# VHH binders against Actin-related protein 2/3 complex subunit 2A (ARPC2A): the designs that were tried, part 25

Target 1, 318 residues: Actin-related protein 2/3 complex subunit 2A (ARPC2A), of Arabidopsis thaliana (Mouse-ear cress) (q8lgi3)
Amino acid sequence: MILLQSHSRFLLQTLLTRAQNLDKAVELDYQWIEFDDVRYHVQVTMKNPNLLLLSVSLPNPPPEAMSFDGLPLGAIEAIKTTYGTGFQILDPPRDGFSLTLKLNFSKVRPDEELLTKLASIREVVMGAPLKIIFKHLASRTVAPELDRLVAIMHRPNETFFLVPQADKVTVAFPMRFKDSVDTILATSFLKEFVEARRAAALNTAPSCSWSPTAPQELEGAPKETLSANAGFVTFVIFPRHVEGKKLDRTVWNLSTFHAYVSYHVKFSEGFMHTRMRRRVESMIQALDQAKPLEKTRSMNNKSFKRLGLNEVNHTNSK
Below, E stands for the ipSAE of ESMFold2; O stands for the ipSAE of OpenDDE; V2 stands for 0.75 times the mean of E and O plus 0.25 times the DockQ between their complexes.

## First folded at step 13 (VHH; framework vhh_7nfr_2)

Design L1 (at its last look DockQ between E and O 0.09; V2 from the best seeds 0.00; counts 0 for: pae E 17.4 > 2, placed apart)
Fold by OpenDDE, look of step 13:
Structure L1 (fold): chain B 318 residues (1-318), chain A 124 residues (1-124)
Amino acid sequence: as target 1 above (318 residues)
Amino acid sequence: QVQLQESGGGLVQPGGSLRLSCAASGFTFSRYWMSWVRQAPGEGREWVSSISGSGGSTYYDDSVKGRFTIARDNVKNTLYLLMDSLKSDDTAVYYCTTKIRETKGSYYIYMDVWGQGTQVTVSS
């Protein structure tokens, strides 16, 4: 399983560099976009070299997710739990951002662990609804504020659904691809994925299934949201899958599942293209080799020596 | 009381534009998907467009893709449908609809909510 990095590498590097150079009166003002949907802004001023401001622009939470102030359900609590008292959430956030965190390096030792956590801010915030749901699952309860069907959107057009129950949580991924080839590859991949997991699931992993049609659990969802050209992948999460340290892992796996699939589809596509190209090249070579040497036979112009008619006459006289 | 009220319908010429509005009340508007559905005379109800609670996701029927735009204002609790390049085939009563969560004992169900509709007539 390609461990999709759980943190922003660029953010981590930026933070590490800053932590190592705390004594240097250097202003920092970095803005960048990751995955085409998350914008980061890191600021450190000369006036306050110990203060780091991290602003994050996140996709809007799905409507079904109880959003508070533009953040996913439980995001604030998740931040507080993850980072502790060393961080301040600014309210309001900086203009154009969903979240702004203030870190004071004079109050908090910027060790690698803390900075890595900070670099995982997107996952912390975006995974917050799942974490809440699975915490309840671990306790065999359902959050009373949750709908029967919860939609989560980590990325635009990548909405997946949860059906939280006391004894299990069903997670359904509608798989949509724009390209017809990708759709085919994705479908094949997903089928294989499910089969491979079933074979392996004699073990401790959540069961998964694939269907070309929406699972019954998604009944009540808008029909428009139930269109998936590459079918639906459904996971059933039980309390045993979210116990202790497993909870975060499960959250991560589900949160990155679509990206995982997309990656593999892209890889497969690339491989196929390369293979096809090679095949075509090989075929062309073969065809070029099979071109009959037709040209060389023609020029043997056998000079038909005109046997002169003359010699026939003489022999009849004796 | 949960209520949806459509407005903005009328008579337009082919190629014209119209903006429909749906005012929502009695529920947390931003939490729910909203949809437009239309019904032509003698025909069944046809889905037109849907939008997620946040507005981040929009869906359209193929017949209206590129011509219609669904939007929402969660502050005003209003759903919109901007209709451009209207055709005669777009003539219908347009309904605003949503599914709202209803608590039934220990479980939640979605209840369909419909407005009264607004008439859109496209005629030369």
Scores: ipSAE 0.016, ipTM 0.333, lowest interface PAE 7.0, mean pLDDT 83
Fold by ESMFold2, look of step 13:
Structure L1 (fold): chain B 318 residues (1-318), chain A 124 residues (1-124)
Amino acid sequence: as target 1 above (318 residues)
Amino acid sequence: QVQLQESGGGLVQPGGSLRLSCAASGFTFSRYWMSWVRQAPGEGREWVSSISGSGGSTYYDDSVKGRFTIARDNVKNTLYLLMDSLKSDDTAVYYCTTKIRETKGSYYIYMDVWGQGTQVTVSS
């Protein structure tokens, strides 16, 4: 439904570089944190140059999330299904991490596609409870040990919810942004996004809607987990959306939705700043060419804002 | 008609033990996660522990890990909290709670259900 590159770029580059230089004995010991919430550790020793250890530390899940030993429930099966038999999951993981994979490059000749999937390990692991719930939706059964409201967490302000029902699963995204400008841009984008989807297709993709207030499906959820200032986006998932090969596509699209919105908000913010700079430069040039002017006074921050506001008001007066 | 009722609280010396019980009725107990939450005087509510519907998965706040054990009996519809090595900081009202599924038209909602609470006091 949506093509979004959500993999760790640094992890992918590290994996690609190692795979391209297997004939060289090197030492790698990289630890880093991406987006202030996921810690990665990549280790290669000269003693075992074809082996790479990838460790991941995930944010603590909320209490209503399905988790087990620091991993979302179903994470181990999701890793085995996604990456196949060319990788080994260490039990226990490296100290201080939720998960450790051992990659043996001498057994598997990895291509860029497989390494890109490996660089998306956060989404694979965090999406595992979605797979469990959607597998039960496809088979028309109720999963044992499921809380009927499941939180899926990317970061504290990127949590979304699954609300299983008899013949559908409602997926609700409380959208929250820290900056007032981001909130305005996100709200505008989200309203346009859902309208474009309504106009484009009805049968193939899950329908979605936007609301400024929490949808009825989230009634009874803890209020602190429903924090939103850019409204709520709701998708409705029926069995047809998660049958066969569609399962992984649907899980991927939902798992990357907030990142998709955030990317477009930042793009729109950059475009707005560029237009504002060009407008100020044009006005300064016109003033300098027309007649002498006190440049230090006319370059003040308040002069910049006043000129922009006057242009808007003039347009609306006609 | 969904009901949760806690019992088993009391006064205990530091280092002592208590077993809290929570009797459940009016819903299919074995299908729902159950939790213990506590509230000390003048403080907000704090999550203590949770257990899956089958009893196969258990989770604890770091402050009680290794000292408290959550358990359930799906035949008797009863949730338990076994508290060992009690400290004065464990003094609070303890609540059992869950989120119950209710049908609303073509979808389900989850609603919070709380017991009345049972007082645990750990005093020198």
Scores: ipSAE 0.000, ipTM 0.124, lowest interface PAE 17.4, mean pLDDT 73
ESMFold2 (binder alone), look of step 13: mean pLDDT 89; pTM 0.886

Design L2 (at its last look DockQ between E and O 0.10; V2 from the best seeds 0.00; counts 0 for: pae E 18.8 > 2, placed apart)
Fold by ESMFold2, look of step 13:
Structure L2 (fold): chain B 318 residues (1-318), chain A 124 residues (1-124)
Amino acid sequence: as target 1 above (318 residues)
Amino acid sequence: QVQLQESGGGLVQPGGSLRLSCAASGFTFSRYWMSWVRQAPGEGREWVSSISGSGGSTYYDDSVKGRFTIARDNVKNTLYLLMDSLKSDDTAVYYCTTKIREYSGSYYIYMDVWGQGTQVTVSS
């Protein structure tokens, strides 16, 4: 099992460094993209040295929230609730971005805890619709502004759907991978994942199921978003799963499910490459039997790494 | 290629009715909010009405509430504005519009999409 960090480490370091060095005049203009296609822009100018502009370009918002410059439903309220005063949301945001926050360090002396929350802005914004839906579920209601079928699209291949009802929310993930090896590995993992939950009879965890075809609850979804080659995973969320502090945990687990599966697929692929490398290493050892062996020696090896490891054309060095 | 095309405008007597249509193409119509906006001669653009992607939520400016009905047909990819009890101050060019996001490989492009408009004239 892995524990995924919720905040951007680079954003956090940038914010911490700036907040700790306000007496130093600097010019910053950093742009970068994180793994999940979120683009960040941090800008500080000498013209206004106590002001920091944080801009974020997000993946597609839920359809119902696009009327506020593409922000998900409830995003503005979530930002205000999470960060409090001392931040200004620009309307419109900077060109090419979904959201721009103006941070005035003269008015607010943020501590490390607040800066860590700021570095989690993707999760705050992207999780806002899920929080609204699940807060209503906890009170056994459905938000009146939501459609029967709510789509959350991080990328075209990472869309998932919620079907909110007063007594439960059904959450369905169409799982799609671009190549056939990843598809086979993901399908095997998903089947084992579902079986392990069923065999363990975990009453406190949401039940889940896997199917090669779209569940009936997804009727009416755009056909393009239902493209799946690794099947569909469905979770059923009851009020007990979203009460108290479980709300944030459930939102996080569902929001990161695609990434969790993708990480496992890449980790499994790395084990496959490691087995191939070990066979090559044993063959090299056999071929080198005629050479004198030193009691002490240094050897160069490369090994596979977790997170994003792909099939790699490496030759092992001595 | 993303396109919006309005139709159904024309000349109508006060108290009359019209149905405007907006044909959409080049994007997944059911995923996006759609809006009607109007512009009278010499005036700025005025928001009229909006509808959610599924059609489950509708909103109207106070000046048209109770007289206009926004609707959509996600099978035909068509947005509608049913206009009843028309008044002379409803005279305007009516536009359908939406805001879409397209992925460009390393960033998203945000586009405000507008139709060419259809003239509604309420007189005589």
Scores: ipSAE 0.000, ipTM 0.112, lowest interface PAE 18.8, mean pLDDT 73
Fold by OpenDDE, look of step 13:
Structure L2 (fold): chain B 318 residues (1-318), chain A 124 residues (1-124)
Amino acid sequence: as target 1 above (318 residues)
Amino acid sequence: QVQLQESGGGLVQPGGSLRLSCAASGFTFSRYWMSWVRQAPGEGREWVSSISGSGGSTYYDDSVKGRFTIARDNVKNTLYLLMDSLKSDDTAVYYCTTKIREYSGSYYIYMDVWGQGTQVTVSS
């Protein structure tokens, strides 16, 4: 299972480098985009070399997913819980960003663990709604502010749905692909995925199912949202799946599920294309090799006919 | 009062374009999915398109894919449907609709909200 990295590698490296060079009066001003949807900005000034500003631009969650001030529901609490008192949230954030965190290295030791957590800021923020829902699940409660159906959007056109109940949370992924080939590959992959999990999960993993139609749990959702050309994958999460350290893992798995599937589909597609290309090349080669044999047979048959006719005519004149 | 009001319908020739608008009032527009539904004469209501609250997700019926574009302006509380390459079969009353959540005091209920519709006629 290709472990999708839980943190920004570039961000982590940037932070580590900075932490190692705290004594160096070097200004830092890095801005970059990851996954085509998240923009990071890291700033350190010469005036305040111990102060690091991390700004993050996140896709706006759909309002139906409950957002506050441009952040997913529970994001601020998630940040506070994850990073503790070592970070300050700037309000307002830097212009053009959803979130700006201020880290003071004079107050907080920048160890690898802390920096790794900081490099996971996207996951912390984007996973916040799921954490809230699963915290309630762990306590066998339902958040009163939640809708029967909660839509989560990590990326445009990648919306999945949660149906929180006191005893379980149903998570449904409509799987949509633009390409017909991808759709076929995805469908096949998802079926295999579900089967593989069923075989393995007899013990501790959430159950999953695949259906070509929307699951009944999504009843009441806008019908228009319940279309998926590659079907629906449904997970049922129980309290046992979100207890203690399992909670974060479950959040991560679900949050990255669509990306996981997309990756595998793309990989499969690439593999198929390569294989097909090789087959075609082999066929062409075989055809090219077969062509000379037909020409050699036709030339040899013409030379034998010419020799036979000339020999017969000379014997009858004596 | 919760209200949806459609506008922009009219008579167009085949191959023509039309832009429908739906003005929303009385609820937090950006919070809700919005949909267009149409009803041809003598036929039932048919789903056309939906858009998420943020506008990040859009869905279309196969019959209108590639021709219609749903959009929204959450500042103006307005839903749009851009219709290109119109066909005679697109003739219908077009409705803007949403499901809004209301808290009853004990639980949330969903209510369907419909506009009055706007007539779209595609004829030579």
Scores: ipSAE 0.007, ipTM 0.298, lowest interface PAE 9.6, mean pLDDT 82
ESMFold2 (binder alone), look of step 13: mean pLDDT 89; pTM 0.884

Design L3 (from J4 with S103T; at its last look DockQ between E and O 0.06; V2 from the best seeds 0.00; counts 0 for: pae E 13.0 > 2, placed apart)
Fold by OpenDDE, look of step 13:
Structure L3 (fold): chain B 318 residues (1-318), chain A 122 residues (1-122)
Amino acid sequence: as target 1 above (318 residues)
Amino acid sequence: QVQLQESGGGLVQPGGSLRLSCAASGFTFSRYWMSWVRQAPGEGREWVSSISGSGGSTYYDDSVKGRFTIARDNVKNTLYLLMDSLKSDDTAVYYCTTKIRETGYYIYMDVWGQGTQVTVSS
């Protein structure tokens, strides 16, 4: 299982470096984009060297997704729970950002654990709706504020759906790829993935299925969301899958499922391309080796013409 | 009252361009997917294009891919369809449509405009 990193490495490194150099009067003003969809901004001023501002720009949730103040449902609570009282959420966030956290290092010890959590801010925020749903599942309840169908978007065009029930949560992933080759590869991969999981079913992992058509659970969803050229992957989550420490794991797995699939498809594509390139190279080499046979035929015809001309000139001088 | 009102239809020559507009009122426009559907004479309704509430996701029928562009202005509560390289087969009444969720349930109410006629003829 490709361990997709649960945190921003760059953010973590930035935070660690800052934590190690708290005594240094260095200003920080770093902005960067990750995965083409999340923008981070880390700021530390000379005036307040113990104050760190972390701003995050998240993709806009789809209209069908439950959101509050531009953040996923439960995001604020998730932040508060995860980071505790040492953090302040700025309201409003900094311009152009969805969330700004203020950290005071004079009040909070910046240990590796805390900084790692901070570096996971995207996952904390984006996973918040899932956590809410699965907390209820663990208690065999359904959140009263939830719709029958909950849409979650972690990335643009990567919306997946949850159907929360008291005894189970169905999670459906429409799988869409732009490239026809990717679509084929993805479809094949997903079928194999499902089969592999079935074979491993002795495991405490949620069951999954693949279908070329939308599952019945998505009935009522906009038709546009039911189009998936690489089919639908459906997970059924039971309370046993979200008990205790399993909850976060399940959230992570589902949240990163699209990325996981995309990674494997890309890898497969790359492999195919490499193989094709090698084949082409081999063919070119073979062709180059075959060329000398044609040159040898042309050289033999030139040798016959030179012998005829020299014989004629000697006879006339007697 | 929830209302959709299409405009911008007309007579165009093959290869021409047309821009349709749909004005939305009576609901939070930015919260809903919007779609264009067309109906040719004697034929059933055919889906043309859809756009997500934020505008970040767009979908097209294969017949219009590369020719049509769906867009929206959430400030103006307006849906657009830019139609380029129009063909005779594009002749139809074009409808703006959305599904509005009823409060408390994932039940959608279909909302349709009156449609706007697009005629592509030489």
Scores: ipSAE 0.006, ipTM 0.274, lowest interface PAE 10.1, mean pLDDT 82
Fold by ESMFold2, look of step 13:
Structure L3 (fold): chain B 318 residues (1-318), chain A 122 residues (1-122)
Amino acid sequence: as target 1 above (318 residues)
Amino acid sequence: QVQLQESGGGLVQPGGSLRLSCAASGFTFSRYWMSWVRQAPGEGREWVSSISGSGGSTYYDDSVKGRFTIARDNVKNTLYLLMDSLKSDDTAVYYCTTKIRETGYYIYMDVWGQGTQVTVSS
């Protein structure tokens, strides 16, 4: 089960170990898949042992089609802002990847905090369009994709949509679960979640609503991307919700909304067969947008290591 | 407008060869993986082969490995499938396909050609 974890644990371990052992000349060539077909490649050669190449490929299409689509809107800016100037973005990236970063440990020895942020590179890149659009909303300037439907595919089957307008951004989540029990639990949770937020909406939280059918704002989206069996949740985001320190909090809350609901569904299933864990207090705090960022403990995830270039044959999730 | 157009299908005897072509227009061809997919009568669609945007990486279904070769010409914006040692089980309509990014973050549009018939008659 995922407990709101956003970074690759294997990538973090690899980066930490390498940074702590720069006095040893080592050849590294790790390639692996995490998070449902997100591919990572870490390379260190003995010729240049202080250089590390990190390549990432974002989620790819089904086996009948493969594509290289470049980076999401605002991704380069987000990488530079998050990681600073001690990292070089290679153009072109390594063949078969969406992004390649070159780290030079002899120029800058990044600390553990920065390496942890680097291990979250998938989320930095995928959250970039939200941040760019909301920055424009906060400053009341013309947003990219104004009056256009923008799809955010943060995780498989977790696509959600933005409709930026001059004075607001509408955010819509089609909610889909494969299990009928999960669907029932999720629908019940979502209805209660909406009612709880409605009670707080006039003071701090964005208004939200739930509907069993797609809202009108999603007309024009490819119908394949609108599948839902637990309804649609819609948030309306105004400039006050994304000004100052609220920007990053709002981006995080929206980017993790599917995971938050999925966690509640799985927790509810476990609760019926086992004693309730004391993590409910953290979930209740996440519903209160007057509080700072939610912290949850990461679950232990198993990661796969794959060496070589046989990327199509390895569709893994854990 | 994004378009894919297949050609080069036909009738062959078992053991014969064909070369399929797929002309692409309306998008930056060299940036996208291209695939061949086939569909026999009454069956679902079956992936055959894929090639990276640069042409440096190729993949094949086990049923065609060693007999089929995928290639691309990024100057002519054309995808190819060279089929050798054809068998009756290779009879199908062959489609070239890709997923391209339209405006908006991670909206992929499936693009398919009209297909070209390959018939291997015993």
Scores: ipSAE 0.000, ipTM 0.183, lowest interface PAE 13.0, mean pLDDT 73
ESMFold2 (binder alone), look of step 13: mean pLDDT 88; pTM 0.889

Design L4 (from J4 with Y106F; at its last look DockQ between E and O 0.26; V2 from the best seeds 0.00; counts 0 for: pae E 13.2 > 2, SAP .691 > .668)
Fold by ESMFold2, look of step 13:
Structure L4 (fold): chain B 318 residues (1-318), chain A 122 residues (1-122)
Amino acid sequence: as target 1 above (318 residues)
Amino acid sequence: QVQLQESGGGLVQPGGSLRLSCAASGFTFSRYWMSWVRQAPGEGREWVSSISGSGGSTYYDDSVKGRFTIARDNVKNTLYLLMDSLKSDDTAVYYCTTKIRESGYFIYMDVWGQGTQVTVSS
């Protein structure tokens, strides 16, 4: 549920509250972790009350992930194009962080729209390599410094791969889940998701496929990164999927695909556990008192059919 | 100026051990991933191992996993490759390498050392 949102709520509220109270000298020093290992630090001092330091730390990626100096390729340019010139990117960042932005509210005070975008800084940074690759695809080119196989990591267990070509980009997700229940639920969901996409036939959204084994396009990746127990999901992205405003939508949809699947696995797991608990409660009540047994409705089969590509597109924000 | 200098190569018997060092200068060493890459005669460059800036994440090619250990000392600005159970197939010139951000936020420079020869012969 919350994993489908594009921003940090706590960061947004902190930024909004500070922006609405610039006339007050306050001391802020907030550090917290969100989105599985993304650490945030917001600092405001009474010495310079119009200055706010926002620092972000990302997990260190494996070597096949697009990351230099602790940031994904193209992250700095993505920050500049998304947020404009109302801040300074510190080089080096504050010790222990991948990125530090200095906002000077006395020069240009950000409006609510910009503050909302700042609260999405994780998504801007992590999506930067995809944006570079897909901008080239929209122009039917391939960035000259990219390897044939590009790894993208948002979290340690969420690496996925791009194989860019001038006329298409193949995107492959090795799907791995912690235990056998999650794996079974994820595999069932993924197979139905892919089949619903194939049944749509003339859908303008990218088609996809599922395979129990790694696609040959992933040949050359370290075999440990290809460990998957729920198979591999492959999308084929053509220029029409990344033209105009579709670029940001496609980047967002691919960047959140792991979270989307994980959300539905956890929902299905919770429904199963709730159903078992209710059956135990009904048995206890029946042994102590004559009460009708409760029947829990199964939602999984119908839910998967309703979660076709249309729902994925309509749950996105630009 | 940015520099990488390898040392510690040499001639060793199969099953033997070596420790390679790479002294780094001219950049904030602890900020950047470091890698070892090797090149055997007549072959292309082959990635061997990588380590994160903090040293918390390490990765190895399958051919060296369990035998080689990558490490770094961020106080001494030195990258290491501890090589155990050496085989004839490990004979190569070994390079340390990284990518650093040069002037401006979007220009990266590949940095390579001169290499150190490792020869494993019976």
Scores: ipSAE 0.000, ipTM 0.213, lowest interface PAE 13.2, mean pLDDT 74
Fold by OpenDDE, look of step 13:
Structure L4 (fold): chain B 318 residues (1-318), chain A 122 residues (1-122)
Amino acid sequence: as target 1 above (318 residues)
Amino acid sequence: QVQLQESGGGLVQPGGSLRLSCAASGFTFSRYWMSWVRQAPGEGREWVSSISGSGGSTYYDDSVKGRFTIARDNVKNTLYLLMDSLKSDDTAVYYCTTKIRESGYFIYMDVWGQGTQVTVSS
């Protein structure tokens, strides 16, 4: 399983560098986009060199998704729990951002662990709803305020659904691809994925299934969310999958599932393209090798005509 | 107070165009997805279009694809629906809507405007 990085490497590096150079009155103002959906902004002013502002722009959830003030449900609590009292959440966030965190290095020691956690802010925030649901599942309860169907969006157009119950949580992923080839590859991959998991059933991993049509559990979902050209993948999560340290792992796996699939599809596509290119190249080479045979036939016919004309002229002069 | 107020509806001929507006107040507009929903006489509410908080993502019902354009101005806290090539079947009350967390972790408040009437008739 390609361990999709659990944190922003660039963010971590930026933070580490800053932490190592706290004595330097260097102003930082870095903005960048990751995965085409999350924008980060790190700011440190000369006036306040111990104050770091981290702003994050997250994809806004669709109306069907659970959100609070533009953030996933439970995000604020997750932040508070994860980072403790050393962080301040700015309200409102900086313009154009979903979240702004203020870190005071004079109050908090910026050790690697803390900075790594901070670099995982996307995962903390985006995984918050799942954590809440799975915490309840671990206790064989359902949050009283939960709807039958919970929509979660981690990326644009990548909404997936949860059906939380006391004894299990069904997680359904509509799989959508823009490209027809990708769709085919994805469909094939997903079928194989499911089969492989079934075969490995001795594993403590959640079971999964694939269907070309929306599972019954998604009944009542908006129609626009049920369009899935590469079908639906459904996981059934049991309390045993979210016990103790397994909870975070399960959250991570589900949160990154779409990215995982996309990665494999892209890889497959790339492989196919490379193979095709090689085939074309081979064909071109073959054609180039075949060309001299035609030229040699044409040259041999021209040499025969020249020899015939010169021989006839010498015989008539005697 | 959270409020949505639609405007811009009216009577148009088939093939005509209308621009609906929805003024939002009482919440951070740019943080929420916004949607247009319509209700024809005697029919249920039908989703028409949605737009992300930033405006970067838009969705349309198949029936309006290519004809309708959803947009937003986050500075003005206004949602728009540009409706081109209107058909008789587009006749409905059009509502602006969003979901805002009311209380708890998973309780949402549906916010609806009063709607604006769109009538497409020759």
Scores: ipSAE 0.024, ipTM 0.339, lowest interface PAE 5.4, mean pLDDT 84
ESMFold2 (binder alone), look of step 13: mean pLDDT 88; pTM 0.887

